# VH-VL binders against Photosynthetic apparatus regulatory protein RegA (regA), part 7

Target 1, 184 residues: Photosynthetic apparatus regulatory protein RegA (regA), of Cereibacter sphaeroides (q53228)
Amino acid sequence: MAEDLVFELGADRSLLLVDDDEPFLKRLAKAMEKRGFVLETAQSVAEGKAIAQARPPAYAVVDLRLEDGNGLDVVEVLRERRPDCRIVVLTGYGAIATAVAAVKIGATDYLSKPADANEVTHALLAKGESLPPPPENPMSADRVRWEHIQRIYEMCDRNVSETARRLNMHRRTLQRILAKRSPR

## First folded at step 19 (VH-VL)

Design bb4 (from u1 with heavy chain E56Y)
Fold by ESMFold2, fold request of step 24:
Structure bb4 (fold): chain C 184 residues (1-184), chain A 121 residues (1-121), chain B 108 residues (1-108)
Amino acid sequence: as target 1 above (184 residues)
Amino acid sequence: QLQLQESGPGLVKPSETLSLTCTVSGGSISSSNYYWGWIRQPPGKGLEWIGSIYYYGDTYYNPSLKSRVTISVDTSKNQFSLKLSSVTAADTAVYYCARELWLGDYYMDVWGQGTLVTVSS
Amino acid sequence: SYVLTQPPSVSVAPGQTARITCGGNNIGSKSVHWYQQPPGQAPVVVVYDDSDRPSGIPERFSGSNSGNTATLTISRVEAGDEAVYYCQVWDRSSDHVVFGGGTKLTVL
């Protein structure tokens, strides 16, 4: 459990994980249990929706791409059934534009894969002051990517080398990105 | 269910290039949760990590081998490959490919059976 | 570069408990993974993230990690546990995989 951040959990510690990659799901579930969450897991959109309907959790981590559909459908049920659910969406780098759609539907935050358990925990527990609020207008794909990189940078205490490691990117590439302002 | 199989010549002459391919079956190499690695083990010795690759092509190499090693991925064939140049008898080893499950660090959750490569005239 | 240190060998009578150590500077801040390699076979992970077991690994295998030492514990050792055991970390500062030198477990 090295590098894990432990935030104060509320009275309700329920967490739903939705991902069809069983080895990853199990590893993440065990890591989140160690951090104090009470887990339920789903390997499909259908199963995720059923759990969200029957036992809406305080927290959720939802993969966008599943064999039986789009994880956004689970996000939608979660937001309807429990408005205060904190929802983190997992996305591949090529799906950053879909992360904008997740935020518009009510996801609290998104994270790129490959994911880090500390990043997931931080994203689930972070207050609004830790992330910029959604803009009034839809974000561009470039802005979504830039804001994701900036978020990881803040989580690493503005350590460029650590941020580059978490993003699986060369330090010089990251320095170039961080030196530029947010794209429109 | 996911399986890894090393393939390539079992005998390589000194100064030539060792070339191996790992074929992934029962799953996709284009999975965002995984890195793909090569590990070797000289006879009677311990495990030595050679390097790892992410399916978009980012590579990470053991510094002791970096000048001689190239790892590549071919997502259309569901394969990744190892080339080790300028080999000597010291490169004689069993070579394993492995899937590396990531969650802020990784471990090898699936290994190939391994293939012995002998460097000899 | 980060170094993991394991004893070269451990001998244990059947039914007893084997403890295999993996030493490293501040290893307690890292996730430690353990592999079993029976003679002539590929390694297989038996413990990951310090203390978690993959499906199919008996509860006799357990792990802990604190300070400068991680430990793989095998209770009620059986003859079939005879193998070489490797610890492994990923070193965040270098992006490198590091294996320990391996510990040969002999079951008397």
Scores: ipSAE 0.777, ipTM 0.915, lowest interface PAE 0.8, mean pLDDT 85
Fold by ESMFold2, look of step 19:
Structure bb4 (fold): chain C 184 residues (1-184), chain A 121 residues (1-121), chain B 108 residues (1-108)
Amino acid sequence: as target 1 above (184 residues)
Amino acid sequence: QLQLQESGPGLVKPSETLSLTCTVSGGSISSSNYYWGWIRQPPGKGLEWIGSIYYYGDTYYNPSLKSRVTISVDTSKNQFSLKLSSVTAADTAVYYCARELWLGDYYMDVWGQGTLVTVSS
Amino acid sequence: SYVLTQPPSVSVAPGQTARITCGGNNIGSKSVHWYQQPPGQAPVVVVYDDSDRPSGIPERFSGSNSGNTATLTISRVEAGDEAVYYCQVWDRSSDHVVFGGGTKLTVL
């Protein structure tokens, strides 16, 4: 698996990881190096922004909750400094709505913690508007479907008709889904 | 620095429930990248994984023990616990708690000291 | 259930290289982790993800994993390396942690 991913990377393999959990950051960095990325790491919003400004990477993985602030500030600098940067946001369970908003701001996709290195790699390398493969993190099937619909809805600026068109779904069916609370 | 400490009775009667608590200090049990586990080691023998819990309550259990084991977490006390029901002398072991760093699988990156539990009448 | 097989013991002279094996069906497709348990102490991880070392573990500890065998290699063995060593995987098909039976390393 790591060898076929190296074939897919292209010329610029730079990857910035931003997370204040040092053991996790080190483990993920080593796993991504084995997959062909050239790593830089940051343990704070301030450090992440400094690297993004000085050496904007081709790829980034950013944790939203850091001791010194919100990882969205790094996402904004990355998007400004390198518009084609592929940005994946990592988020804790129970914060999925914030991660969906991060995608609208400029992140390429999001993943729930606890994370899998293969899922991170796939999310970074995914092309076009196709859905990412299901994460190996457990979520109920109804919750996964609801989160996908919410993601598309936010991307369509909460336009019900456009969302229904993109989901190939009848408008009234979508309205009923949007009126329901999140599945448990 | 994060530390784990097992506590609970060192002697348990046969047929009763073994109950242990692991206290996490120097860090939070509510950490998104980690599971929290129990491992035991009978005297002179190897390590046996009992089970693991994520702080929101997701659990994995050793199939050989699953019918008798419950692991739970109390985030307000920064603790997780083990209950093993219907114990016999075969359950005499040193019991360890551990932090388990996850990235699609996990390994135990921090271990407690261990506590000996003896099952005897 | 998935089984890991380790030799019960390995003996080496000081300064030489110890190799401790961990056998399993298609173990090369799994991430293998290694623990050192000194006498009377809790285990400590010395290698994770086949070949990576935690901070504070000397470079003379290394690992490899391919096919049906993972190997922990300890070069320039010292008396203080005398311990029991366990390999461990996560079996994704059963969601089960599996330990090997342990290998006692004796430094002659």
Scores: ipSAE 0.793, ipTM 0.920, lowest interface PAE 0.8, mean pLDDT 86
Fold by OpenDDE, look of step 19:
Structure bb4 (fold): chain C 184 residues (1-184), chain A 121 residues (1-121), chain B 108 residues (1-108)
Amino acid sequence: as target 1 above (184 residues)
Amino acid sequence: QLQLQESGPGLVKPSETLSLTCTVSGGSISSSNYYWGWIRQPPGKGLEWIGSIYYYGDTYYNPSLKSRVTISVDTSKNQFSLKLSSVTAADTAVYYCARELWLGDYYMDVWGQGTLVTVSS
Amino acid sequence: SYVLTQPPSVSVAPGQTARITCGGNNIGSKSVHWYQQPPGQAPVVVVYDDSDRPSGIPERFSGSNSGNTATLTISRVEAGDEAVYYCQVWDRSSDHVVFGGGTKLTVL
């Protein structure tokens, strides 16, 4: 059996997973069930919003890029219906900035794909400024740097000059980096 | 429905480079939920993992083949490729491409039909 | 390198239960996946993450994993179940996908 970490779940163990990839969604759902969560799944923004409105869960994992729209819309509904909902957004390549924006509007945290179920669980249950365990598959130095830059950029409300100042880099250099896709 | 199809020469000479391409249809290779892998099977023998690639180019190789293997991805063509250099008769096998699911652990949920590559003079 | 050990063959009569084992050091701490490969065909996953089934795979297929042995169980075996079955793990320490040697299931 996969390594199982013991996590302390609240009295309400309800978890909503939103992802339009069925095989992935199914696998993640089962993994989270094994960790004690009670699962509902949605494969679209529309379905995610409907569930969030009808039965706001204690926990949620939301993909930001869905076929029918932006997962941020689900995050907004969750924040409105249940402000104490622990929301983790999962994001793929090139969407780190959007993920950071999601955190600003109410998401608890974000994780970059690929991630494992333990990382997801840890992010959902993390209290305060607890650091997540080191990833099993560390990102390249370039990717880490790029993600860091994106995070700072969002924290500066997408102010290039302020971001450049905080990162101690030339404004033009930052603009070039921001115009490019995430590195390997 | 997602489909994978291997293509390339079925015959390669010793010491040359084996080159195969896997074409993905019915889905995008740029999905962040999957790796893309190569597995081979010598005639009458078991399965051997060759390597895998993520859509932005991260690669992982079998240690026994690492020095000879290169896997690449072309997102514009929805393809990924395998190169195996300095081939010998021992490299004769059915070669499969596959989609790999990740979640802290990896397995292959969709396979191509496989293509036989024979190494012979 | 991490090694998975399977019996080379298992025989079972129709309607009976087949059990295919996969041995590995502390395999119970890993996730085990099982593939069915009919003659002349590509492998198909039948069990993943020790005991989970993909859509379309019959409930007759089940998996367990503990200690040093993982087991694929096929209940009410049918003629169509005749195939070679492979177990597979991912070895974290070497970042290596590892397959067992395969077990040929013969339906008598």
Scores: ipSAE 0.859, ipTM 0.942, lowest interface PAE 0.6, mean pLDDT 92
Fold by ESMFold2, look of step 20:
Structure bb4 (fold): chain C 184 residues (1-184), chain A 121 residues (1-121), chain B 108 residues (1-108)
Amino acid sequence: as target 1 above (184 residues)
Amino acid sequence: QLQLQESGPGLVKPSETLSLTCTVSGGSISSSNYYWGWIRQPPGKGLEWIGSIYYYGDTYYNPSLKSRVTISVDTSKNQFSLKLSSVTAADTAVYYCARELWLGDYYMDVWGQGTLVTVSS
Amino acid sequence: SYVLTQPPSVSVAPGQTARITCGGNNIGSKSVHWYQQPPGQAPVVVVYDDSDRPSGIPERFSGSNSGNTATLTISRVEAGDEAVYYCQVWDRSSDHVVFGGGTKLTVL
């Protein structure tokens, strides 16, 4: 159960969702509305940037791969227009290195798809860190291993077969790990 | 708009392998938001989930069928497939493929039209 | 493993309200989805996440979910609503999809 989510939401409940997958966008928007957010949605980089410029939200969830470009452009506008915006980027198969780059330019955190609405909410409300490790441990053993795998993947130019060989694991096992969210 | 179409033999002999393909058109099978599933419906009966596959190949199967079922995906053809081995008359059903929209759980937001497969000697 | 129970049939006069139940242990902790299957056709989702409607589904279709029972409610029932209705959940403990047995809605 999330710790007092409605209280931590604060006075500004505005949330911008940017994703060109309309059925997913609608489902996520409804789920976040039930959690107390006030939604605006965009299905393109252009729409996302326009909303971010005109009405910078307190929170944002941005898909990096959009039909009209890269969601990083929306992240840049959000950070410029509202430095305290909590920005979570979504990442799909083969895009972890790009998601890490998004955090480096100002996103608050990233999540691997598939993700659920509770995990999105936790990432938006976490104090400067997404899905934090156990409180008394700076990083869990599973998360340390997961981060190592991500680093090797980036070093291999995101080549799944080469990464699997270097990590001495089956290709299918690596694909599952790369697509899953970070362990606690 | 995204459409799903089942294809494969409508008649299969007992003990053989039922093999169906679902072709995805108007969208990509390689999407992080979706699973791809097979559901069947014996004549006059309810829906039975067979299994699902995620675009990078992970599979989940109904335990009552798991020993006989294989689901696979071919992203280059925008298709996913079902193989059900050692069929009997009890496997006669309409077989549907479906897109499964995920957000912590999934529901089938797009269905194929279904194809009847009869198992008969 | 996880079982969803639906009544086999429900009959309602035109213009009245039909309620189709889906029973399950602690189903209120799950998201429930509802499908309409007209005769000879593939199912189509009419309610998802307990109470949300896809585009094109009229407001007459609504849903609720609490305790051990989820309910699909169809207000001002029309002859065209006559179909079999299935509830569905995803069982987190097994990563499996579960359907109810289906309820035939008859409009008298």
Scores: ipSAE 0.773, ipTM 0.909, lowest interface PAE 0.8, mean pLDDT 85

Design bb4 (from u1 with heavy chain E56Y)
Fold by OpenDDE, last read:
Structure bb4 (fold): chain C 184 residues (1-184), chain A 121 residues (1-121), chain B 108 residues (1-108)
Amino acid sequence: as target 1 above (184 residues)
Amino acid sequence: QLQLQESGPGLVKPSETLSLTCTVSGGSISSSNYYWGWIRQPPGKGLEWIGSIYYYGDTYYNPSLKSRVTISVDTSKNQFSLKLSSVTAADTAVYYCARELWLGDYYMDVWGQGTLVTVSS
Amino acid sequence: SYVLTQPPSVSVAPGQTARITCGGNNIGSKSVHWYQQPPGQAPVVVVYDDSDRPSGIPERFSGSNSGNTATLTISRVEAGDEAVYYCQVWDRSSDHVVFGGGTKLTVL
């Protein structure tokens, strides 16, 4: 991997990855192993739940959109079986609301795809610095901000990196904003 | 199994615009784990990256081609396209579309068969 | 611009081990990916992230990356391994996908 960052893991380094995309799952698993995690993988909600019930891990990364259902169900099982489990949910465009819901029920944080292994690791291990994003309370000001961001995004030929640079925003933050529906 | 197929004219006149479409089958172009890229290979030469696009339209281009390249995506058709303007003989190549798996960086894990585009009068 | 350097050709006898190098400034800090391109065919990834193999790729294919050189190693070379091999990286500083010039592997 391009960047080998050293992170401080707990005594229990067990990590469950849940994603129905096999190539992605495999690649992420290897990346996380290189970072010191002990990996177990699941390719479905059913499998994720089964593993979570049988062997609750210290860490979990869960895709919310799975072929056989909602990754939120896995999050619920994890919270029930191991309340101290650090859970990061991964989500694509249009599923930010679900990600926020996951955080409300006990997920540590959420990341919008695309994400890299460093971001995932950081989210899993972050102490006190990153509060789960609060639920969106769309105010008129938010709408204005959203529209402004969208405008700049279009002016940058819909290049997220360039847009983020121009807006002096982190790419991740911008991606989150762009993934959200227009504020009402 | 995911498959990619390039389509478009095999012959383009100088100064015209090369247009190709990549059709994705056996999977969705709207997957959040992948970018979608175009790579070309002149006859007897190596591979050159043209550009990539994310499913919601985020684009990245080779700087050497940026001024002439436009990549677009149509999620409803499960397709993405390449336009290269002001072509010359130097643009004669086999053009490949590819799926790019992203995790901090990306590699091309699925390729189309490629389509030869010849620039000639 | 970031540049990857490959030898133009490597020749090996059947059953021997082929090593194809990819040179780049501090390439060890990057992830290197390798593609096999048989004559008249599209490239296929054989090694990604320096040393990982996709499903279906034989264990004979392995990769390493350190310092300024990445290496694709093909053990017990077969006639079917004859192809052009390309290394590839993503250069973060320039946000470019970069390919090496390719190495033609000839099986004698």
Scores: ipSAE 0.875, ipTM 0.951, lowest interface PAE 0.5, mean pLDDT 91
Fold by ESMFold2, last read:
Structure bb4 (fold): chain C 184 residues (1-184), chain A 121 residues (1-121), chain B 108 residues (1-108)
Amino acid sequence: as target 1 above (184 residues)
Amino acid sequence: QLQLQESGPGLVKPSETLSLTCTVSGGSISSSNYYWGWIRQPPGKGLEWIGSIYYYGDTYYNPSLKSRVTISVDTSKNQFSLKLSSVTAADTAVYYCARELWLGDYYMDVWGQGTLVTVSS
Amino acid sequence: SYVLTQPPSVSVAPGQTARITCGGNNIGSKSVHWYQQPPGQAPVVVVYDDSDRPSGIPERFSGSNSGNTATLTISRVEAGDEAVYYCQVWDRSSDHVVFGGGTKLTVL
């Protein structure tokens, strides 16, 4: 995925990545550096909070499930130390309610894993999106996937080909998903 | 650290089903960042991707093999498996399992040692 | 469907630079990964995402990718670099993994 991204970075390009999966963290960090960000990485809640307190970044990507605790603690420090920080939360399937809670306490948006670097960059730089309301009940894995696909579809101005590219799926597969109603 | 080990019969008769299991140790198969793949290499030849699976069960297969291949995952045993039906001598190969790190595409960051499977009567 | 083309072999003297090419239609728009397979062993990734190295891979391994050609470059070649090298992409249109045919590097 060596494609140019349309979004323009701000003057401060600092980005903190927090994820306990070291190979993924390194791959994402390198990919984001190529997109113009200046990276710092942390593999724990404790490391993430320390960096956020000492050197609050302009941007952050935070995994919610970390070995030493909940990434929400990093999100709270980031928002406190730098009110204009753009914070994207990465979440695995089955953690969407926690991701919505993260948005309520100051995260800018959330993304479902598996993710790509263009998707992360778009979420960090997106403007004008309304924060989603918290769900009142747990969502099925199919519903979580469906909602993620709908969000990307709207971000691509309902362009099926672009949406399929960003979701790393075949156009035919996406068309079938988009033709379905919300899963129960 | 994380290691992959193929296991299964090294000899399979023509027309029968080749069945292999990959055991993951030193890490969890249940990770949102990874797919799990099977790759084979006939003696003296190149690498051929067979297919990949995500731990929730989504599968992706090489079109040349799709009608004969099934990949499955058992998260409780930290294992994933390959079945290839209706084998012939052309299916004789070293079979590798691999961890596939995803960030918009795959690369195989960890490989098993490989196991030779011979198809012979 | 998507095809990667590699030369079957490359020979290089010790201490010199080896360049192994991987050709593909518009490969410059894809992320290219490179694997080293020593004789009788499993492949090991040496370069990913065109130019990045995993931990433990020496900096004399490098890569580039533009247009229709990706290149793995091995500087100061050693006898221990003698192996078969494979390039690999993921083809978005088919959602499939594709390997090149492999290049045998001989150190003479």
Scores: ipSAE 0.762, ipTM 0.911, lowest interface PAE 0.9, mean pLDDT 85

Design bb5 (from v1 with heavy chain E56W)
Fold by OpenDDE, look of step 20:
Structure bb5 (fold): chain C 184 residues (1-184), chain A 121 residues (1-121), chain B 108 residues (1-108)
Amino acid sequence: as target 1 above (184 residues)
Amino acid sequence: QLQLQESGPGLVKPSETLSLTCTVSGGSISSSNYYWGWIRQPPGKGLEWIGSIYYWGDTYYNPSLKSRVTISVDTSKNQFSLKLSSVTAADTAVYYCARELWLGDYYMDVWGQGTLVTVSS
Amino acid sequence: SYVLTQPPSVSVAPGQTARITCGGNNIGSKSVHWYQQPPGQAPVVVVYDDSDRPSGIPERFSGSNSGNTATLTISRVEAGDEAVYYCQVWDSSSDHVVFGGGTKLTVL
């Protein structure tokens, strides 16, 4: 994707990326560096926590599903060590509930994978955006996802492009989802 | 180490449906950072993207092939498949499956060895 | 549709530097990826995101992207570098993976 977007970073540009997918982590790290962030990376919950404790960053991107545990634990440490840390959690399809939980405990926002560096950057730097409430009683992961998407869609005034960006989804994917009825 | 392996018939008759399966080993097809793609290469020619699929079923297709292409994923088998209908001699090619790392765009970081599919009477 | 243009062939002597170009409208605003395909083998990514190199790929391989041209540079070319090289982009406007036509690198 084009890297021509200009973002206003704070004085502290420190960014912690936590993801156990090395190729992805490396790629994202480089992309974020190009955008002016100063990167530290972790490939596990343990490593993420350790870094967060030792050097709490101004920004963090945390995958919630990690091989050694839940990225939520990293979020907790970050919030404890640096309450002003802007935390974006990345989540896959099956972890929307966990993403909501992350927001409840202080994450700034969450993005559904697949994500890109611009979307991540925007989420990190965005101000004044309200997060959607968690689903009430999702019967299935699919329903939770669908409801979440619908909620965001409404919050974005039914703007597909904006919704896709906020959800870190392909526009066409979102369109297909929005065209379908609620899953059971 | 992640490995991809194409499988299916090497010969398909004209007007029939080409069917291939890519088996993923050494990693999960449900990885949330990747699409899974099919690319083909006619003999002596360049690479052509056919389409890609995400583990929960999101698909992208080459518009030139969209009407004939179906890509599906079976997470339980750690496989994804390609169906190309109404084949002609022009569909003769080495077919590759690949893992596509997504970060706003794709690049293929792991490829299968490819399988030749010949369309002939 | 978005089109990538590569020279059909490039020839270099061993030890010299090969440069393979990939032309595209405002390609500098896209991320360009490069693949090496030895004869009879599957492609392998040698450069991604314009200039990043996967682990295991020699430092001799480098990439740049600006304006309307991306370039793969192979320094100190070896006989083993003989292959067809493809550039590739994602076209978000049409949701396409686009490959260049490929450049055959011959080591003389």
Scores: ipSAE 0.836, ipTM 0.932, lowest interface PAE 0.7, mean pLDDT 91
Fold by ESMFold2, look of step 19:
Structure bb5 (fold): chain C 184 residues (1-184), chain A 121 residues (1-121), chain B 108 residues (1-108)
Amino acid sequence: as target 1 above (184 residues)
Amino acid sequence: QLQLQESGPGLVKPSETLSLTCTVSGGSISSSNYYWGWIRQPPGKGLEWIGSIYYWGDTYYNPSLKSRVTISVDTSKNQFSLKLSSVTAADTAVYYCARELWLGDYYMDVWGQGTLVTVSS
Amino acid sequence: SYVLTQPPSVSVAPGQTARITCGGNNIGSKSVHWYQQPPGQAPVVVVYDDSDRPSGIPERFSGSNSGNTATLTISRVEAGDEAVYYCQVWDSSSDHVVFGGGTKLTVL
């Protein structure tokens, strides 16, 4: 088991974690060390960017919502500094549209909280052709529908008419849906 | 620093409903990394988990209590609550609320001070 | 349901090492967490994920977990360590938290 994971990681096992929740960050860092990664951690966009600039890692896990800004700024630096970096965005359910945008910018995939370290590892090591399994606590039916609409909207570059056509939906209906706050 | 404080009546009559509220301060109950739990301890006895709630409302309950327990959350007040119906003397305990840090399982990384609830006539 | 078994008490002299066990079927496949509860106080976590310490917990608290036994080890025991210690797991098969019965540590 440990030998199989090391082969998948390759020679460079560096992993940067960016999340401003210190207890969660430390728990995840310890769990990832046990899985063979060599950790650096950052609790801010500024710190994450500085590490990515100075010592671009082979792997990264980046939370999108940080007190000092948007984790997308870290994703952009990582992709610029190390084109082959495997980047997973780890975020709460209410930010799925922003996570899709992160993948468009160069993140390898996203993963919704709550998550476990095996799910994070799987997402970092996946070849990019399959999606991770659903989280243990699946989204409500209303949220699933809203997230699907948001995903199509972002894939259509926020073009309402094209999104409505792909969803087989009247433009007016879609506009009303897009104006609503996401379901909880 | 994040703190939890239990509140509610310390005396409840048999067959009535025990109601407690936990107020979260120094942090947000709407954090994606945490569940929020209730644990009780009868006098001189061990800890018994009652249940946990995620900030959008998903719950896990102790099977032995599930038919009598409801846990709810009010994110606008940064609070979560416990209701335990049809109480008896066996429900006399110190009741703790706790923050539960999740990474595939959880542990209680912050506890309230606890409140004694006595069930008697 | 899943059961955790702890000895009811452990006694050690000051400066010695205390070992508190938590028994469970294949507990080595689970993450074990340990709580200290001093008399009249709320519990506080001292070890999580078998062997990791939260910030502020002295390094003389340590843990291990393999097979059917997890162990909390407290080296250089002090009078202030006198408390009841609980182990805890999450049982994914029943979706609930399980606590051990508690071990009272007495410092002679």
Scores: ipSAE 0.766, ipTM 0.910, lowest interface PAE 0.9, mean pLDDT 86

